# VHH binders against Protein HEAT-INDUCED TAS1 TARGET 1 (HTT1): the designs that were tried, part 13

Target 1, 277 residues: Protein HEAT-INDUCED TAS1 TARGET 1 (HTT1), of Arabidopsis thaliana (Mouse-ear cress) (q8lfw5)
Amino acid sequence: MESLLECFAITDGKCHPDCLKANNEQEDYDACQSAALVAVSLISSARVIFKIDSKYTEYSPQYLVDNVGKEEVEGEMDQPSCQYTVGNLLSYLVENVWTKKEVRQREMDQQRREFTVKDCFEFAFKKGLPRNGHWAHVGCIFPVPPFACQIPRVPMKGEVIEAANVSEALKLGMQQPAAARLHLFSPEFDLVGEGIYDGPSGNETRYVGLRDVLMVEAEKIKGETVFTVQICYKKKTSFVKVSTRSMILPLNGDDESQVTEPACLLVDFCIPRFSIN

## First folded at step 22 (VHH; from y06 with G55D)

Design z02
Fold by OpenDDE, fold request of step 24:
Structure z02 (fold): chain B 277 residues (1-277), chain A 120 residues (1-120)
Amino acid sequence: as target 1 above (277 residues)
Amino acid sequence: EVKLVESGGGLVQPGGSLRLSCAASGFTFSDYRMGWYRQTPGKQRDLVAGIYTGDSTTYGDSVKGRFTISRDNTKNTVYLQMNSLKPEDTAVYYCAAFRYTYPHSWEDYWGQGTQVTVSS
């Protein structure tokens, strides 16, 4: 069954040339993709840690990208168009793969969605996750087939645990990898190298945005807790040491004229906690 | 073979002190964060103290200020100094080692545990 499903999945190197081209032209993953990637990684890791899985299992980040934040339609699985049939598959191919389109609807929809790693965890616990090989690759520009709802999902039971500060994050990240969001400034982040990323410096700094990261290690340097985070930036994975002492003044998302309280460069710590039962 | 061996547990009076040790073998100790956890029958295992590879430490709320975790990489040993012990600290204490390895490998090893009993 898995092998069969894998044959139907769209993966890198096997997807349509248009999709590959689009992905190659994309300099970086968007916020949703980033969140999803981090989420599935942490989920997989947590499942191993808590002996749910015997080994790391790759779950589909694109599934999250496709579904998180989307309104659910009850009875969708019972719709004729949502059945996994040869006819429906062919229809999908004709309409979406073999037909030239200027802009892929899937890509547009992805741009409209905004969700966090936390949202991904919650969704996963609610709906489960398909294996990566059973779903489209991350960044796939083709619309989700209606019959995709028939793709098997691995059920997951648990809850999201959040840490409000660095101290709590240290606890949270002790036994399993934790998610965080990193305020990225350029060129400081690009130039950090083996040093400690401590945020903006100078007048030429530019705020890039929040990026989802994995908290993978911590150390004490000159009395300061420094986190080592795994980050995928510009589709390249790296490890960066991040200051927790450095503070920034984030702008209120709703009103740029309002300044919020100083914040650490790393924020929004969370983990998936799987149920023991 | 990976091995974590706890020692130093025992019976102690309230207000007393114990020092737990965990000797590690079979892996590169310095690459792992180390932790002490405790568990009572029927309850979940809870973090008591953790020390990351770079000596950053964290503590459970109930033990903060009383317990101190430290490590000696030259001896492949992690320690838990427990001061001002309380009856509620009674539990089996477990030593644990954790490591994340790119891209997605998370390793954990656990000791067999040592009993700590705080009682008058």
Scores: ipSAE 0.846, ipTM 0.944, lowest interface PAE 0.5, mean pLDDT 90
Fold by OpenDDE, last read:
Structure z02 (fold): chain B 277 residues (1-277), chain A 120 residues (1-120)
Amino acid sequence: as target 1 above (277 residues)
Amino acid sequence: EVKLVESGGGLVQPGGSLRLSCAASGFTFSDYRMGWYRQTPGKQRDLVAGIYTGDSTTYGDSVKGRFTISRDNTKNTVYLQMNSLKPEDTAVYYCAAFRYTYPHSWEDYWGQGTQVTVSS
């Protein structure tokens, strides 16, 4: 086990040129990657706050990307092909690294699964998380090695706490970072700068989608609660002030004819709450 | 050295009022959100009131309309005005400071607490 961990640790920040190229060509993290990144950040912070960890620990977001939403395979760890051996490692390298493939299996798998920060928290509490150095980097295009199931995970005990509205979100976010999802519209978000993002404003607006964000601060501006959120957009991290007064009409599914109740630009507030023994 | 010092606690009759103060030192006060929490023996520490750096406030449900949190950045002090006190408000009250710093640092500081007792 120690040898395996050492091997993975050595690869930290290093990957195959094809993977590096693929990552460089990617304009933005997808929704799952974004969710995973936010999740591990909040988990790490929460663990410090709850005095589980003495300092911020980097846990693997890619582990979440690779595993959240997948069906559990019973007995996987006991399969010969899932053992860490020189033979299995070599086989993996020959099949996945030394052989050029047009389509990477990991990318295909990731595209098929959608999950949220909440899902990430729930998964982490169920399965634990490996340290970042013990897993592939975010955006790695190579398939997960079968013997990766042998990589140790840090157990996590807790629950997800959700807030139904802005008022409750303020409470949740008080003593630990909170997650939210932000409805992104272009070009309004792109042009917000130091202003307040208040959603769609014109006929040329385009809905980009929901993005996971970290709620970092709140302030009162002209009687309105405005949240400052940390967001990774187009692989750039920024802080944006977001209106809580502005409301949008979310579309229900793929049916444009279904009008739902107005919703805030920020939705799905939640935190990971760790259990203290 | 970071220090949070609570004051203003004590014994008060039901229906009475107290004003708690928390004097902060050793850090840039204005960069931190401040909160008051309370705890009774054997129970978890609960949020009473919070004030963000931009003066947005939040309150526990049981104290809404009775308690008011405020801050004075020039004095590095956060206050909790407690009106219409009830026996159920009896607890040790703690002052806390919180800050998030990019990329992932979360800081928290806590006072030693001050006893508030509401009794006839």
Scores: ipSAE 0.849, ipTM 0.945, lowest interface PAE 0.5, mean pLDDT 90

## First folded at step 23 (VHH)

Design aa1 (from z02 with S56T)
Fold by OpenDDE, fold request of step 24:
Structure aa1 (fold): chain B 277 residues (1-277), chain A 120 residues (1-120)
Amino acid sequence: as target 1 above (277 residues)
Amino acid sequence: EVKLVESGGGLVQPGGSLRLSCAASGFTFSDYRMGWYRQTPGKQRDLVAGIYTGDTTTYGDSVKGRFTISRDNTKNTVYLQMNSLKPEDTAVYYCAAFRYTYPHSWEDYWGQGTQVTVSS
């Protein structure tokens, strides 16, 4: 097992040329990847803040991507195929690495239930997380080995705390980073630069979707609370100031008839609260 | 060396007022959000008030309308004005500083705390 873990650590996210190619072809992280990345970041930070970890420890986002939303199979760890043996390892390599299976990418995409940062936290608290170097890199196209269930996980004890609004989010985000989801509109988000992202403007706006973000700071600008968020968009990490003003968001394409209630661009605030005892 | 030193605590009668101060040193004060927390024996530390960079404030529900947090960046000091004090406000009050640094660094510093006792 130690040798396997060392191998994962050495690959540092570049396990195979096919993975590299796939990653290069992917313009942006999908919703699950984004959620997982945000989740592990917040978990790592929280663990340091609450003195659970002595230093910032990177945990595996891909582990979350691979496991969140999957049905738990009782006794899986006891199955012979799930044991870390040379035979099982070789079988895995022959079946998945040395044999090119054309169908592998499509099957993974169809079965992925979309999950949120909250889901990630809940899963982490339930199952623990492996260290980043002990699991496949984000975006790995290879299936999870059956014996991966034997990979050590760091146990995590805690609960998810949610905030219903900006006011509550300010409280939650005070002593640790908080997660949120941002309604992203193009081209407004792309054009924001150092300004304040204030959502859709004009007739050319397009709704891109919800993106997971980290709340990193808050300030008052012209009487309005503005959050600075860290966002990974198109595989680029940046800081963006976001308006918290309530506005009508055109989320549904052409149907002008649905009067949507005013909403904030930032929604679904949550933090992982670790139990110290 | 990073230091947060609280002052202004003490004994006060119900309905009275106190003003806590926290003097910070050893870091760029303006880059940090500041907070006041309180803790009673056997209980968790709870947020009393927080002030972000740019002076956005937040308050615990129990102190809203009675307490006011403010900061003076020129003096590297954060204040907590506590009015209409109640016995339930009795606790050790801690000053804290928080900063997020890209990409994944979170810094927190805490004072040693100051005792506030509200009693007749």
Scores: ipSAE 0.847, ipTM 0.947, lowest interface PAE 0.5, mean pLDDT 90
Fold by OpenDDE, look of step 23:
Structure aa1 (fold): chain B 277 residues (1-277), chain A 120 residues (1-120)
Amino acid sequence: as target 1 above (277 residues)
Amino acid sequence: EVKLVESGGGLVQPGGSLRLSCAASGFTFSDYRMGWYRQTPGKQRDLVAGIYTGDTTTYGDSVKGRFTISRDNTKNTVYLQMNSLKPEDTAVYYCAAFRYTYPHSWEDYWGQGTQVTVSS
C-alpha cells in the first residue's frame, strides 16, 4: 500500500497531464479547493502549535475536496470495491488512467459541492486526514479510487471555534492562525496594493465573491483594527490589509453570492481547536 | 537562544494592582505578537491579553477594563498592567511570543511563568 500511496504523492502539485490541463483551464477560484487548502494549513499549524506534531505536516486538501459534504455510506469499508486488491487497483487504472474518458469533467461537476473551512474542520475531526503524499494533489481531476477508503488517515480530535466579531477574531488569531472569509470587490481589491482594502468605493464596483483567507496579523491604523490576511486570488498568493470598519452594501445583480445586508468585509472567523489526547 | 523572562508577580490583596513584565531575547521582538496567558493547576492555559505586532490588543473577557497589555520594542519587553485584581485572577502567568511566516511557519515561545496570587 505504501508503494501505491507513493504513486499518489504530490509532485509539484501536478501529477497528470489532464490535471495540468484542468488546472490551467480552471477559473480563478474554486471555493472547495480554497477552503480545503486553508483548512489543512490551519490544521497542520495548530497541531504543531499544540505539540501534537513535531513539525508542519502536509495533509491532503484534495481528500477534503473529495469527501466533504458526501453522505456517509454505511458499510463502505466492507464493500468489495473498497478493498485494496490488485484487481481493484488494475480496474481503477484501466478505467481512469489508461482509458481516456470524456466524462471526467462531468464527474468533476457532479462533485462540486459547496463547503466552508468550518465544514472541512468538522469533517477532519470526524474522519481524520490523510497525508498529502497519500492522496491525489489538490485539483486532481481523477476520480477517487474505491479502495481509497483504505488509505491511512491521521485521526484528529477537536472542535471548531468560531468568532462572531472582530474582537473575538483577535482572540482566536492570537495563538494560532485563523480562517476568515473576505468579500472581494473589483477593481478595489485589485488596486489595493499595499494599502488597506476597504471594499467597494463606487458604482462601478463589481462583486467577485467570498474568498477564504488566513488571518496572519492585526494592527491599528487611525484607530481602526486592520487585519492582514493571506489570500489566494487570481492564482497568486498575497498579503492584504483589510479594513474591519468598512461595511458592504447590497449590490444589484443576479449573483446569488451577493450579500443582501450590510456586512463586514471579513466574516466567518474560525479555528480548529484540538483536544488533548 | 530564545528566552522570555517574566517578572512582577507576587501576592496582592483584592483590589490591588500588579505590573508584569516580560523581557524577551534571542529573536526579533518587533516581529512577534506577544501575549499573556494564565493557568491554574488542572486547567487549561487561557489568554489574558495579547498584543499584535501593530499594537492591536485583545483581552480575555474576565479581564477587560482591568488589565492592559503594552509593549516596548526598544526594550524587547511586553507588560501587563493588572488593576482591580480579584481572587479569581490567581494563576501562573505566562508570557508568550508568536509569529507567522509565509507560507505556513508558526513559531511560539513561552516563558517559565510567574505566580500571581490575589488573596486577603
Scores: ipSAE 0.832, ipTM 0.945, lowest interface PAE 0.5, mean pLDDT 88
Fold by ESMFold2, fold request of step 24:
Structure aa1 (fold): chain B 277 residues (1-277), chain A 120 residues (1-120)
Amino acid sequence: as target 1 above (277 residues)
Amino acid sequence: EVKLVESGGGLVQPGGSLRLSCAASGFTFSDYRMGWYRQTPGKQRDLVAGIYTGDTTTYGDSVKGRFTISRDNTKNTVYLQMNSLKPEDTAVYYCAAFRYTYPHSWEDYWGQGTQVTVSS
C-alpha cells in the first residue's frame, strides 16, 4: 500500500500545473472549492490546536470536492475494477494519465455540486480525509478513479458545532478559527478599506452572494460587536471588519420573496470539534 | 519564556465571591485573546469566560451574569470576578492566551491552574 500511495502521488503532493491553470481561469467564485478549502484549513488548524496532529498537516480539498454529497453504491466496492490494487491503479494511469489524453476541464466543471463547509465537516467525520498529495492531482485533472473509496484516509472523529447567533459564535471562536458565510454586496465590499463592512448602503447596491470566511478576531466598537474575517475574494486574501448588526438584507434588490426577518451579514457559523482523548 | 500565573483561588462559601488574576509575561499581551477555563476531575476543560483583543467578552452559559472577565494591558493581567458562587463552580481554573497569525499559525499558552472550592 505504501508503494501504491507513492505511485498515486507521482507529482510530489503538489497541484498539477494544468490544475493550477484551470483553477486560475475558472469563474471568479466556485462555491464547492471555497467550502472545501475553508473546511480543510479549519480541520488542519483544529487538529494542531488540539494536539491530534503533531504539526500542521494539509488534507485534500479536492477529495472533498469530488466526494461530498455522493453515496456509495451498494455492492460497488466489491467489483474487481473498483478495488484499490496495483493493477487497477496502473490501468487508470495508462488510460487517463500516461497516454497524453487531452485535459478534460469541462468534465471537471460538470461535476460541480453545492455543498457547505458544514457538509464537508460531516463528510470528514464519517469518511476521513486523505492527506494533501495522496489525492490532489489525480482527481483534479482526470476522472475520479473507480477505486477512489479505497484510497487511504486519515480517520477523523468528532462533530460539527454550530452557533445560531453572535454570542454563541464568540464562544466557538475563542480557541480555534470558526467558519461563517458572508453576505457580500457590491460596490460596498470593494470600497470598505480599513473601515467596517456594513453591507448594502444604497439603491446602487448589487448582491454578489455568500462567501465562506474565517472568523479570526472580534472587538467592540461603539457598543456593537465587530468580527474580523479572513476572506479570499477576487483571488486576493484580505482581512475585513464586519458588522454583526441585524438588518433587512436586499438579497435580490427587487425580489419581494426575499423580504424576511432581520438577519446578520455573517451566517452559518460552525467549527469542527474533534473527539479529545 | 512565556508565563501565565494564576492567583486568587481558594475556599469560599456558597454565595461568596472570589477574584482570580492571571499575570502574563513573555509575549505582547495586547495581541492575544485571553480566557479562563475550568476543569473538574474526569471532565474536559470548559470555557468560563473569554476576552478578545478588542475587549469583546463571552461567557459560558452556567456563569453568565455571575462572572465578569476583564483585562489590563498596562499590567499584562487578566481578571475573573466570580460572584454568587455555587458548589458546581468547584474546579481548577486555568488562564489561557491565544493568537492567530495568518496563514495558519495558532498559538496557545496555558497556566498551571488555581483551585477554587465552593463548600459549606
Scores: ipSAE 0.734, ipTM 0.901, lowest interface PAE 0.9, mean pLDDT 79
Fold by OpenDDE, fold request of step 24:
Structure aa1 (fold): chain B 277 residues (1-277), chain A 120 residues (1-120)
Amino acid sequence: as target 1 above (277 residues)
Amino acid sequence: EVKLVESGGGLVQPGGSLRLSCAASGFTFSDYRMGWYRQTPGKQRDLVAGIYTGDTTTYGDSVKGRFTISRDNTKNTVYLQMNSLKPEDTAVYYCAAFRYTYPHSWEDYWGQGTQVTVSS
C-alpha cells in the first residue's frame, strides 16, 4: 500500500490519457466537484488555523465526490476483493485500464447524487479524508477500485456550523474561511470585473446556477456590506465582490431560474468547526 | 517579530465602562482583520467583536449595543469600547489578527490577553 500511495503522490495528477482528455474537455466542474473542492480547501485551512495541522495539507476532493451520498457497505473492508493484493490490483487494471470500456462516463453521472459543501463537511467528520495524493484526481472517470477502502484517511472531529443570514455569516467568517453558495447569472458575473456583482440586470441575463464559494473578506461600500468571495468558475479562480443587499427575482415566465421568491445572492453559509478538546 | 499587546483591562463595577486597546507590531496591520475574543477558565474562547479590513464590524450577541470595536490603522491599534459592563463580561480578553492570502494561506496572531473583571 505504501508503495502504491507513493506512486500516486508522484504522478502529479496524471492519469490515463482518456481521463485526461475527458477532463480537458470539461469546461467547468460540476456541482459536486465544486462543492468538494471548496470543502477540502476550507477543511485544510481550518485545520491549520486551529493548529491541528502544522501546514496546509491537500485533502482529496475526489474522495468526497466518490463517496458522499453513497450507502455504506457493511464489512467492505473485510471482503477479499477489497484487500490490497497484487492480484486485485492486476484485476482492476485489466478490467478498467487495459480494457477499453466505452460506457464508463454515463454510468458515473447517473449514480451521483447532488450534494453540498455542508454534506462534504459532515461526511469528512464521519469518515475522515485521504490526502489528495493518495486518491484519484478530481474528475477521474475510472471506477473506484475495491481496495481503495484500504487507503488511509485522516480522522476529523468536529461539526458544521451554519449561518442563517449575512450578520451571522460575518461572525462565522471572522476566524476561518466560510463557505457560501452564489447565484450566478450570465453575463453579469462574467462582466463584473473589479466591480460589485449584484445579480441580473437585463433581459439577456441567463441563470447559470448556484456555485460554491469561499467568503474571504467583507467591507462597507456606500453603506452596504459587500463580501469578497473566492470562486472557481470555468476552472478559473477569481475574487469577486458580491452585494448582500441585492435580491434576485424571477424575470419572465421563461426564466430558467428556479427561484420563486426574492433571495439573496449569497446563501447557505457554513464552516467546519473542529473540536480541539 | 509579531506582537499583539492588550491594555486597558482591570476591575470595574457593574454598569461601568472600559476601553481596551491592542497595539500591533511586526506585520502590516491594515491587511488584517482584527478581533476581540474572551475566555473564562474552563470555557471556550468566544468572539466578542470583529472588524474586517474594510471596517465592517460584527459582534457577539451578548455584547451587541454595549460594545464597539474600532481600529486605527495609522497607530496599528484596535480598540474595544465596553459600556454597561455586566458581571458575566468578566473574562480574559484577547486581541487577534487574521489574514487570508491566496491561494491557501491563513494567518492568525493572538495577544497574551488582558483581564477584565466586573464586580461590585
Scores: ipSAE 0.848, ipTM 0.950, lowest interface PAE 0.5, mean pLDDT 90

Design aa1 (from z02 with S56T)
Fold by ESMFold2, fold request of step 24:
Structure aa1 (fold): chain B 277 residues (1-277), chain A 120 residues (1-120)
Amino acid sequence: as target 1 above (277 residues)
Amino acid sequence: EVKLVESGGGLVQPGGSLRLSCAASGFTFSDYRMGWYRQTPGKQRDLVAGIYTGDTTTYGDSVKGRFTISRDNTKNTVYLQMNSLKPEDTAVYYCAAFRYTYPHSWEDYWGQGTQVTVSS
């Protein structure tokens, strides 16, 4: 079955039109897609770095988007249409890919649950992930195929390693990229250019929210540690230097998001650490 | 051809000091993070000390305050000053170099290691 999947992925070379349409539309932020994309990037990187994969292998972010946080339905896996067979795969492709089926993209986005990069790592360690090359085409299509729970997955064993502070984050980032989340303020972030993003700087600051980033470098500037992070923001990938100084963050919230103690702009550092025997 | 060559290992008494050096060639030294890792038989390599391209340092908990990593970009060399050595510091010490390049290129190079033995 793997060779058949590779044939469809390689020879087709294209995602379903709905997936291409979503990729071309301007979407400011989708927390579920952001977390899934960062998670598969770090999983792919770690697996090559630690010699688990022989070459850089893409895993499906759409599988994470579709399945993280969802409960299994009793008995669903045993139904004939849920069996992973060549016939069911071809029927799904005929009905949902080759007939030019259209699906409302915005309705699909509204049905998704919120989850983090850490949640994605935990899911991957429990359930494994399919390769993107095998299922990228299928995973781009709404609705999710009935046999998705039986899609062949690469098993993954490991744990999430988190850092409580900058010193621990520096250890995590030495041998592999690390995930983090950045408190993003407007207009300061849009104006940072080649400088250091220092967060809020006055009365006209607006809190945008947390954004998933990759920590890719660190340096000392005027005696202070500065992280370089890779971020995809407004469909553009960029590299931004971020201050690690502790400060009071004006999150403009009354309840859950109120932060009144000193905090850093970068939080929630983590990496996937795979088990190797 | 990329080379990392460690030197400075040896036998030392508890409480003593050693200075490890790692001479690098075959790549642009200033573009790479440098690290010292150590390995005892039957265990995986552990980070001892790291230094990022911008000279930010990090240390393993068991060596913090006793070991100091430094680099000299003009000599393409990274150093590990090891003070107040303990028997549990006995290991093979490896020099490593890392570079991450967007979108997913990762380079890692390792030396052959130098033995450090701390015993009476």
Scores: ipSAE 0.729, ipTM 0.897, lowest interface PAE 1.0, mean pLDDT 79
Fold by ESMFold2, look of step 23:
Structure aa1 (fold): chain B 277 residues (1-277), chain A 120 residues (1-120)
Amino acid sequence: as target 1 above (277 residues)
Amino acid sequence: EVKLVESGGGLVQPGGSLRLSCAASGFTFSDYRMGWYRQTPGKQRDLVAGIYTGDTTTYGDSVKGRFTISRDNTKNTVYLQMNSLKPEDTAVYYCAAFRYTYPHSWEDYWGQGTQVTVSS
């Protein structure tokens, strides 16, 4: 197993060039990749903050993208091609990393279900996560190798803690960053700059959808709580102040207003809480 | 050198009040969120109250309505006003400071603790 990890090192950690090119040419939001990136960031942070990891350790978001929501198949690990061996690793590297492969294979796997940051935390607590270096070499390019089920994973024990409202979310975010999802409206979000994002403002408003964010700070402005969130939007990471007022949100995104229940722009607050003995 | 120094702990009867103070030095106080945590022997530290850099506050369920956290950035000090004290509030109370810096830097500082005992 140490020999296999040394074999990973001799590849210089490099993904297949076509995989890197395809990632750079990605033009649309990918909900699964977004959730996985936020989830591993919060897991890495929490594990250092609570002294479970001695240093900031990067875990693989690609492992989550590849595996969350998938069924396990009994007996599969006994097949020769599924064995965690130097030979199988080298064959995979020759076929997929050192020899060009068409990147479009991932598109043929459209059967996978979308998942959330919460789903990623639950998966990590059940299955553990590999370190980014271990899976990044194997899982970055398409297809996923048969022996991937035997790549070492760091076991993780804990639970997902959720908040139903702003008051509870403030408790979650005190000692660690918290995940949330933001209702995004165009063009209002594109125009917010350094102001406060208040959501929809007129009949030219288009609902874009939910986006994963990190709640990193809070302040009180004119008696109201305003969260600062970290968001990656249109491939740029920024920090945005977001209103927590209840309001009527046109989530159906059409020309006609309908009465709906008041909601907040930020929803689905959660953090990973690890067992620390 | 970063320091957080708690004061104001002591023995008080049920129903009484105490005011805890935490004097901070060695960092830019206004950039840090501040909190009070408490710990009884054999248990982990629990959040009592927190105050973010923009003065938004949060409280543990068992102290909400009885305790008030506040900060004075000109004096580099955070306070915990504790009213209607109960024997269950008996613990060592710790002052803490936290700061997140993108992309993943998290700073935390802790004081030495001050004992609060609520007993007849």
Scores: ipSAE 0.729, ipTM 0.894, lowest interface PAE 0.9, mean pLDDT 79

